# VHH binders against DegV domain-containing protein DR_1903: the designs that were tried, part 16

Target 1, 288 residues: DegV domain-containing protein DR_1903, of Deinococcus radiodurans (q9rt62)
Amino acid sequence: MIAVTTESTADILPLQLGYSGIHLLPVPLGHQGQVYSERELPPDQLVNLIRTTGEPARTLAIDDEVVARTFEAALQGSKSGRLVHVASGSRFTPHFEVAARVAGQFGVRVQVIDGGTVSYALGVQALHAAHLADQGADFGQIARALAELRERTLLTFAVESLDFLRVNGRIGNVAAFIGNWLGLRPLLAVEAGEVVSKARVRGQAAAVRTLLSATHQFQHQTGETLRLYCGHTIGGEGAAEQLQGQLQAVYRDLPAPLHPLGSGLTANVGPGVVAVLAFPRRFGLGHA
Short names: E, the ipSAE of ESMFold2; O, the ipSAE of OpenDDE; V2, 0.75 times the mean of E and O plus 0.25 times the DockQ between their complexes.

## First folded at step 4 (VHH)

Design A20 (from D5d with W104L; framework vhh_8k46_1)
Fold by ESMFold2-Fast, scan of step 4:
Structure A20 (fold): chain B 288 residues (1-288), chain A 122 residues (1-122)
Amino acid sequence: as target 1 above (288 residues)
Amino acid sequence: AVQLQASGGGFVQPGGSLRLSCAASGFTFSSYAMGWFRQAPGKEREFVSAISGSGGSTYYADSVKGRFTISRDNSKNTVYLQMNSLRAEDTATYYCATDYEYVLGSYPFDYWGQGTQVTVSS
């Protein structure tokens, strides 16, 4: 079987790492010239540092040597001597380019896929790749399946402020949204490898209602039974619980688990975020 | 604060059985997956089993499939590991874990508590 790696910012959870065997490529965090891992600067401490100092935290570039060590470690556990690395979208970060360059040193043993997304949407691609690898899939089969999954994925989220995306250079096409809109929360989506603006809403109830509506529309468009996740950053758990309750009321026999989001994503989107991630359930993430 | 309290370990002979329990507090228990890892002397911690928040999905390491069964009682905030047909190589300290720990930067071990020792020997 093929080994699978992805980034620490893919928000894959400890138990999911346990059963999937995925190796994480660490993405460093920076604050006031100090470098941290996600473990050294968990979301609550990261938010406290930003509030106390008034200075932003950032995700930083990955060193070629760290990439090479990660690939070597994953290959040691690979029975086929092969590895697929699923990188965050090349339009979001430089991580795909760095991984692809380093992979060249490994010849045909390492294949790098542009995940075209971030956070747990990227994590889901890595988990699906691991599931397929466990079933004996080759590189081409994995790449095709991930391309299909990427096209059939909804990732929509409400942020408290665009400042976090701005300071990390991730604001892109939503830069024109910055202005005097006090009390309104931007509703954003990841589409075609970019962050796009969908709406501006007032308050938690309206944000949750809009995410629910987006999920209903996506289900109607796909015509398939979905896997649903209610993502949150620090401060967003209450909104995520509300979203979960409303999704379970409509899709009564489908789990809609809460999914905590880590420091890397929190640095980029801020505290108080609530998100929905949805994709067809035929894309397996393990035994189920 | 998250607290995980594992119990139920002990000494058994090969072929015996034990049931481990993990009492959880400090988070919305039914919304997050629970699981078990183990660590034998001189070795790194390894995955044993996991169960989804609803209990609808279970996962097992190949070494324990068919012998161990994970379950949960969301009304009691407790996860269980029923261990049957125990072998000498199952000797380890067993730790329970939750995916909620990811929010706290504890990945993978900071909030697992002291664990519970299982010794399988003749």
Scores: ipSAE 0.468, ipTM 0.759, lowest interface PAE 2.3, mean pLDDT 87

Design A27 (from D5d with F109Y; framework vhh_8k46_1; at its last look DockQ between E and O 0.13; V2 from the best seeds 0.00; counts 0 for: pae O 11.8 > 2, unsure alone 64.2 < 65, grease 25.4 > 24.2, SAP .685 > .668, placed apart)
Fold by OpenDDE, look of step 5:
Structure A27 (fold): chain B 288 residues (1-288), chain A 122 residues (1-122)
Amino acid sequence: as target 1 above (288 residues)
Amino acid sequence: AVQLQASGGGFVQPGGSLRLSCAASGFTFSSYAMGWFRQAPGKEREFVSAISGSGGSTYYADSVKGRFTISRDNSKNTVYLQMNSLRAEDTATYYCATDYEYVWGSYPYDYWGQGTQVTVSS
C-alpha cells in the first residue's frame, strides 16, 4: 500500500499514529535564536518561554535533507514503493514547496498534496489518506478524496491575539481587518487555504456561541452528519469545555472530544485559543 | 465483532503498583495499535498510553512517563499496562482501546467496553 507522511504539526494523536502507520515530518520551532523540535518544546513549555521572555515563537522552514530522510524512511516501510505526503496549506506555510521540491528527487514514487489547512484538520486528511491507502487506493483516488474532504471541513477558532499569526506570517487577508481590537477576541477560519476573519467578539461566552453558530451553519450547508472536535491551546481548556458542552447539548448523538493542540499550532496562534473542527462522518480515519 | 475486556483494577496505596490487562477479540490483533485511556470523576477521558501493532513503538502521556509501561502479547491478543509509583491523581476508570475515533466517535463501528477502576488512596 501507499505510505503516508505529514508534518509533525498535524496534531495526530499517538494512538492514531500507531495504527495508521503515518510518518511525521519534523517541523522545527524557533525562539530567540534557538531551534526546537516539538518533542523538545511541548506546549506548556513553549507558552512558558513566550510568557517569561515576552518573545513569540516561530515555525521555521524544514531542511531539504530532513524531508528527504523522512520520505526515504517512509518508503522503506512501503511495499508499494509509493508515498503520499500531505502538507500544510501552501498559502501560509513554506512546507509544501519544500516537500514538492524534494519529492522531485524521488520521481513518480512521491506525491505531495497541498492540504490547504493546519493542525488536526491536516491530521484528519493524513489519516483519511492512510485509511484509503490501506484499502488499496491509488494517488489519484487519494488526491480526489482529500480534495472533497477539504471542501467539507470547518475549522474556526477564536484567538486572544493576532500577534502570533502576524509574527509567523499567517495573516494575509486577516491583515485587512486589523483595526481597533481593544477588548475584542478575533474569530478566524481556514477557508480555501487561507486564514479569514469571521467575527470579533467580547468574552469567552460570546466566542463559544459564535463557534457553535458556525458549526450549525456548516451542518446545514453540508446536510451531513458530522464529526466534531473541540481544539484548544494552553489556556483554552475552559473555553473548549464550554464549547463541548454546548455542542453535546445540541448534537446529542455526536461526541465532541477535546483535542489539545501541539506546539506548532500554539506557536502560530498563541495560548488561549479554542477551535471547532467539523467534517462529515463518512470520511474514515482508520479503525482497529 | 470487536471486543475489549479490561481487568486488573483495584485499590492501592500511593507508591503502589497495578497491572492492567485487556483481552481483545474480533480483529487481527497484531495489525493494530492498542491504547489505554482513563477518566476521573468530573474530568474528560484522557490518553494514557499506546503501543503499535508490532510492539515496536510505545507512547505515553507526560503525566505517566517513567511510571507506566505498556506492552502486548500478540499470541494472547492482550495488551498490558504496568503502573508503578501510583499517585492519587492516577485514580480513574481505565479503558482499553484500539482506535481513538472508535472510542470517542459515533463511527459505525464504535466499541465500548467496560472500564476497570483504579483507586489510589492512603
Scores: ipSAE 0.006, ipTM 0.235, lowest interface PAE 11.8, mean pLDDT 87
Fold by ESMFold2-Fast, scan of step 4:
Structure A27 (fold): chain B 288 residues (1-288), chain A 122 residues (1-122)
Amino acid sequence: as target 1 above (288 residues)
Amino acid sequence: AVQLQASGGGFVQPGGSLRLSCAASGFTFSSYAMGWFRQAPGKEREFVSAISGSGGSTYYADSVKGRFTISRDNSKNTVYLQMNSLRAEDTATYYCATDYEYVWGSYPYDYWGQGTQVTVSS
């Protein structure tokens, strides 16, 4: 079976890591010249640090030797002697390029896939890859399945401020519109490997209604039963619970689990974020 | 809200056995994986075992393979961990977990519930 790796910022739950066997590349955090692991600076402490200092935190590049050690450890657990790394989108982070460079040292044993996304949208790609690998899928089958999943994934979210994306260099196509969001909450989406602006809304209720509307449009376009997740950062819990309730009222028999975003994602999007992640239920995430 | 109640811990001598139980509520139990983690004093929390929603697949950390057995009863919304041939290094607080939903706790990622203490000593 092919081993699977991804990044700590994929926000995969601990039990999912346990049964999937996925190994994580640790993404370091930087704040005022000091470097932290995500474990040393969990989301509540990170948010407190940002609020008390007035300075945003940043995610940093992963060292080549850390990537090489992680790949070697994952390969040691692989009966096939092969590994697929599912990288965060190459337009968002340097992690794809670093992983691809290091993978060259392993020849055909390590293949790197550009996941074209971030956070649990990346995490579900890695979990689906692990599920397929457990079923005996080869690299080509996994790559094709992940390409299809990327095309059929909705990731949209409301932020309190664009500053967090700006300081991390992940503002992308939205950079030109920073000044236009004063007094409004930007509603953003990940589309074709980029952050795009979808709407400007006032208040939590409007943000939640817009996320619900986007989910309904996506469901209609795909015509498939969806898996739904309500993502949030520190301060976004109330909005995520409201979104969960409204999604479950519309899609009565579908769970819409709350999913906390880790410190790496919090550094990039800030506190108070609420998100919806949706994709067709046929994409299995492992041992549910 | 998701609730997980672990029980069955206690004091046991090396070579002894204990069975842990985890009663779950607040989600569609049979559709989600259940599992166990443990944390010894001064050490990091580590994965112990997991079982798929159907019970068709089981997973074990190398340190417990051949000694521990995970099982579930979906009619009772309960997962079990049968621990045999216990060793001093198995001493820890044991926590059950699910991949359904995360719930905020005092530590943002602590959705484990209360846990149950296992002490293996002569």
Scores: ipSAE 0.682, ipTM 0.864, lowest interface PAE 1.4, mean pLDDT 87
Fold by ESMFold2, look of step 5:
Structure A27 (fold): chain B 288 residues (1-288), chain A 122 residues (1-122)
Amino acid sequence: as target 1 above (288 residues)
Amino acid sequence: AVQLQASGGGFVQPGGSLRLSCAASGFTFSSYAMGWFRQAPGKEREFVSAISGSGGSTYYADSVKGRFTISRDNSKNTVYLQMNSLRAEDTATYYCATDYEYVWGSYPYDYWGQGTQVTVSS
C-alpha cells in the first residue's frame, strides 16, 4: 500500500494521525526572525506573542532537506515503497512547488497531488488517500478519488480581519475587500483552488446563519448524506458551538464535531474564525 | 476544563494481562474519538489504539493487534484498554487521549494527564 504525507497545517488530529499512519511535513513559523515548529508555538501562545509584541507571525517555506527527510521516513515505513504527498493548494502556498521539486529526486516512487485547499479540507484529502491506500488503491485511483472529493467539498469560513491573510501573502482574490469591510466580517470560501469572497456579514449570529445556509444549499446540490465539521481558530469556539447546535437541529443524526485549527492556519487567518467543512459521507476517513 | 485520568497500570510478567481505564470529563465524551498513546524512556510517544465516539470503529497499531482491545462506556465517560499477552516491549507510560482539542503542541498543557505506568519484566 501507498504511504501518505501532507503538511502539518492540514490540522489532522493526533488520533487520526495515529490510526492513518500519515506523516506530516512540518511547516515552519517565523516571528521576529525566530523559527518555530507548530508544536513549539501552540495557538494560544502564538496569538499572545503577536498581541504583546505587535509583530505578525508568518508560515515560511520548507527546506528541501526537510521535505526529503519526511519522504524518506514515510517510504521506510511502507511495504510498497511508494508515496503520495498531498500538498496545500498551489495558488495559496509555495509548498506544492517545493514538494514537487524534491519528489523528482525519488522518481516514480513519490507523487505529489495539488490538494487545491488548506487546513482540515486538506487533512480530509490526506485521510481519504490513506484510507484508499489501505484498501490497495494505486496512484491513479487515489488521484481520481481526491479530484472528485475536491469537487464535492464545501469549505466556507468567516474571518475577523483580512490582515492575517495579507501579511502572509495569501490575500489574492480578496484584496479588494479590505477597504469596505468596516463593521463586517468577510465570509470566504475555497472554490476551484482559490479563496473567493462569498459575503460580508455583521456579527456572530449572521456569520453562523450564513454558514448554515451555505451548508443547506450544498446538501441540496449534492443530494448526499454529509460529513460535517465546525472548524475554529482560538477565540472562535462560541461561534463554532452555535453552528454545531444549529446544524444538529437540521441534521439530527450527524455529529458535526468541533475541529480546532492549529498555529500554522491561525497565523494565516487569525483568531476568532468559524468555519464549516462538508463533504459526502461516502468519502471514508478510515472509520465507518 | 478537559480532564483525562488514566489508571490501571502496574507490574506484570511477560504473557500477563492488564486493563487500563481512563475517566474523562469537561466535554461531550460520546461525540469524540478516544484513544491511547504510549511512551517508553528515551523514545517518542507512539500510537496504540483508538475508538470512535459511537464505539463502532476501533484501530490498533500493528504491534498490538490481536493482543489489545479498546472499548468505551459512554454512560461512565470511560475508555478501557485490555492488554493481553504482554511483552517486554510494551513497557511504557500509557496516556489516554481525545480528539476534542488539538493537542500536538500541548506538552506545557498536558491534556492527556500524567499517564499510567505499565512495566513488563520477568
Scores: ipSAE 0.365, ipTM 0.732, lowest interface PAE 2.8, mean pLDDT 86
ESMFold2 (binder alone), look of step 5: mean pLDDT 76; pTM 0.754

Design A28 (from D5d with E101G; framework vhh_8k46_1; at its last look DockQ between E and O 0.01; V2 from the best seeds 0.00; counts 0 for: pae E 15.5 > 2, placed apart)
Fold by OpenDDE, look of step 11:
Structure A28 (fold): chain B 288 residues (1-288), chain A 122 residues (1-122)
Amino acid sequence: as target 1 above (288 residues)
Amino acid sequence: AVQLQASGGGFVQPGGSLRLSCAASGFTFSSYAMGWFRQAPGKEREFVSAISGSGGSTYYADSVKGRFTISRDNSKNTVYLQMNSLRAEDTATYYCATDYGYVWGSYPFDYWGQGTQVTVSS
């Protein structure tokens, strides 16, 4: 069985980690020169630090030795002596490059996959990889399956501010929109490995409606039965609940659970964020 | 159609043991993780334990760690829950479930079996 690792910022739930066997590569967080692990700085504490200090936090680069140790640990537990690492989008962070470089030390035993996304969208890929690995899939099968999943994944955020993305160097294509955002809430999506601006709305209700609309459009585009998740950072609970209610009203047969997002994403997008994640239900069903 | 049939529940005194079984049909058993959940009177359904398709990975709720053991026999399409050192608080209806996605714990699940009652009482 191929072992699977991903970044700690993949927002996989502890329970999911427990039964999937996925090992997390810890991504450090930075705030005012202090370095934290996600365990040391959970979302509520992170938000408190941000609010009290007025300074945002950042996800930091991962050390090569930490990557190597993570890979070694995962390989030790692998019956096959092989490992797939699912990295966050290479256009967002240097984590893929670091992982790929370190993977070279392990010869053909380690394959690094560019997940092209972040947060639980990345987590879903890792979980799918783990599922496939559990079924005896090889590197190629896993890579192809994840590529298909990436192409059929919706990840859209409604953020309160672009400042967190800016500080973390994640603005990318949305840089042109920085300036006159007073009173507006940006809607951002991860598409083709990049962050793109989808809309600017006023108010929570409008944000939720826009996310709902995006989901509806995506469902029609795919023509598939979806799995839906309502992601949120600290302070986004209400919006997420509202989104959940509306999604469930439209898609009565589809659950849309709330999914708390971790410190890594929170550092990058800030508090008060609500997100929709959607992908075809067939993924994870042994239909890869 | 997916079918999950749990059995093995009953009455037991504190400190006793029970072994639950869940027979599955209607899907490729070894391809899916299986789990046990329980619901006590007046309480919400809670996660107890899960096992991956191959059986290589297991997870337990903190409340049952060290006392319960989940296992599976893919040749029999059956998942088991060995419950040792049972306590009064373990009294509940136990349900078998499968996750076709990646949702365990508090999330909704795709398929549930009929419950089997476990009563721990002196």
Scores: ipSAE 0.021, ipTM 0.421, lowest interface PAE 6.2, mean pLDDT 87
Fold by ESMFold2-Fast, scan of step 4:
Structure A28 (fold): chain B 288 residues (1-288), chain A 122 residues (1-122)
Amino acid sequence: as target 1 above (288 residues)
Amino acid sequence: AVQLQASGGGFVQPGGSLRLSCAASGFTFSSYAMGWFRQAPGKEREFVSAISGSGGSTYYADSVKGRFTISRDNSKNTVYLQMNSLRAEDTATYYCATDYGYVWGSYPFDYWGQGTQVTVSS
């Protein structure tokens, strides 16, 4: 079977790492000249550092040697001697480019896929790849399945400020929304490997209603039973719980679990974020 | 809110057995995987075992395969870890986990509670 790797910023839960066998490529965090792993600077401590110092945190470049070590470690656990690495979107980070370059040293053993997304949307691609690999899928089957999953994934979220995306250089087409606009929350989505602006709304209730509406529209477009996740950063818990309650009221037979978002994503989007992630249930993640 | 409470640890001699239990609440238990992690003094927390929501699939770290058995009772919202042929190297605090979301302010490990201590010694 094919080993699977992805980035530490994919927000995969510890138990999911355990049962999937996924190896994480560590993406370092930087704050005031100090370098941290996600474990060394969990989201609550990261938010406290930002608030206390007034200085932003950033995700940093990955070293070629770290990528090579990650690939070697994953390959040692693979009976087939093959690895698929699922990278965050090439338009969001340089990580795909670095991983693809290093993969060249491994010949046909390592294939790198541009995940076209970030955070747990990237994480579910890696989990689905691991699920397929466990079922004996080859590189081509995995690549095609992930391309289909990527095209049929909804990732939309409300931020308190665009400053975090701007500071990390990930603002893209939403730059026009930056500035002082007290009380309005930008609603953003990941579409075709880019962050796009969908709306600006006033208050938490309006943000939650917009995420719910986007989910309804997506369900109608796909016509499929969905897997639903309510993502949040520190300070976004209440909004995520409200979203969960409203989703459960509409989709009574579908779980809509809260999904905590890690430090790497928090550095890029800030505290107080609420998100919905949705995709067809047929894309198995290795659990019932 | 999600709560996970591990119990059943204790002192045991090498070759002995223990059964750990984890009582879960605050989510649709049968829809989510459950598992066990352990952390020995001075070491990283490591995966031990997992079981799918239905109980149809089980997963084990290589170090425990053939010695530990994970099971669940969805009617009781409880997951179990039967630990046989215990070794000194199994000495650790054992934590249960789920792939349902965490409560913030305890990410990632405080969410799993105090765990249950297993000490394997002569």
Scores: ipSAE 0.462, ipTM 0.763, lowest interface PAE 2.5, mean pLDDT 86
Fold by ESMFold2, look of step 11:
Structure A28 (fold): chain B 288 residues (1-288), chain A 122 residues (1-122)
Amino acid sequence: as target 1 above (288 residues)
Amino acid sequence: AVQLQASGGGFVQPGGSLRLSCAASGFTFSSYAMGWFRQAPGKEREFVSAISGSGGSTYYADSVKGRFTISRDNSKNTVYLQMNSLRAEDTATYYCATDYGYVWGSYPFDYWGQGTQVTVSS
């Protein structure tokens, strides 16, 4: 069966890594010239570090040697000797280009797919790929299925730009999309491989209503039974619980589990984020 | 090397209009958001407007909503700010900025153009 890799920033849960056999390409975090793995700097420590220093953290490029070692490890565990790597969207990170360059050293044994997304939307693609590989799918079948899944996935976030201002300690320098102290929260979505802004709203309740409305519109557009996830970064748990409750009130037979986001995404979007991830239930994720 | 060059500022009477332009080079323009900021003498730089890389999403500060329109032409690597119904309080140096080099999803802008002066008077 074809082995699967993706990035550590795909927010795949530990149990899912266990049953899927997915190998993670480790994305490093940088802060004030120090480099950390995501494991070394979990979300609560990352946010504390940013707040106490006033300095942001960044995800960094992955060394070619690290990519090659990850591919080699995944191939050694593969009976087919073949590997598919599902990369974060090439319009968001350099990781697709790095993976594609290194994959060239492996010839036809390693093939790279541009996932066109980030976070657990990427993780879902990797899990579905692993599920299909367990069913005997070849690369072409996996690539076609992931293209379909990608086009039928809703990923929408409500972010808190004011928290970046407070963490950074430089009021007036970092409020790029939302000025000063108005409490406005941008709603962002991933569409066609790009981040787009959908709305700006005041307060948690409006953010949750907007995410719920986006979910209703998406369900109407697809006409399918959905899998739903309520994503959050540290500090966004309350909003995610509110979203979950409202989704369950409308979609009484659908679970909408809370899904905590890791340090790589938290460095990018900050604390206090609430998100919805939705896609048709027919895309299986293995044993979950 | 990232370069942003803002232009189109000038003197205008209250109620008048101006159109600012910002030419960009040194990065894949269509992949990154662009923004306009302004700074009046003795005040902090403040957000005015922003637009996504594709041009599909726009943001405006409350003080300029309905009066200013941001747009971009990705074939010319240029972002624009159409400013209508100008008021004395719009007097400032206007800067364009990009989120190039920043981690996805944050709203920091780090690359700033040279500003262009807008003066609304008499």
Scores: ipSAE 0.000, ipTM 0.135, lowest interface PAE 15.5, mean pLDDT 82
ESMFold2 (binder alone), look of step 11: mean pLDDT 77; pTM 0.761

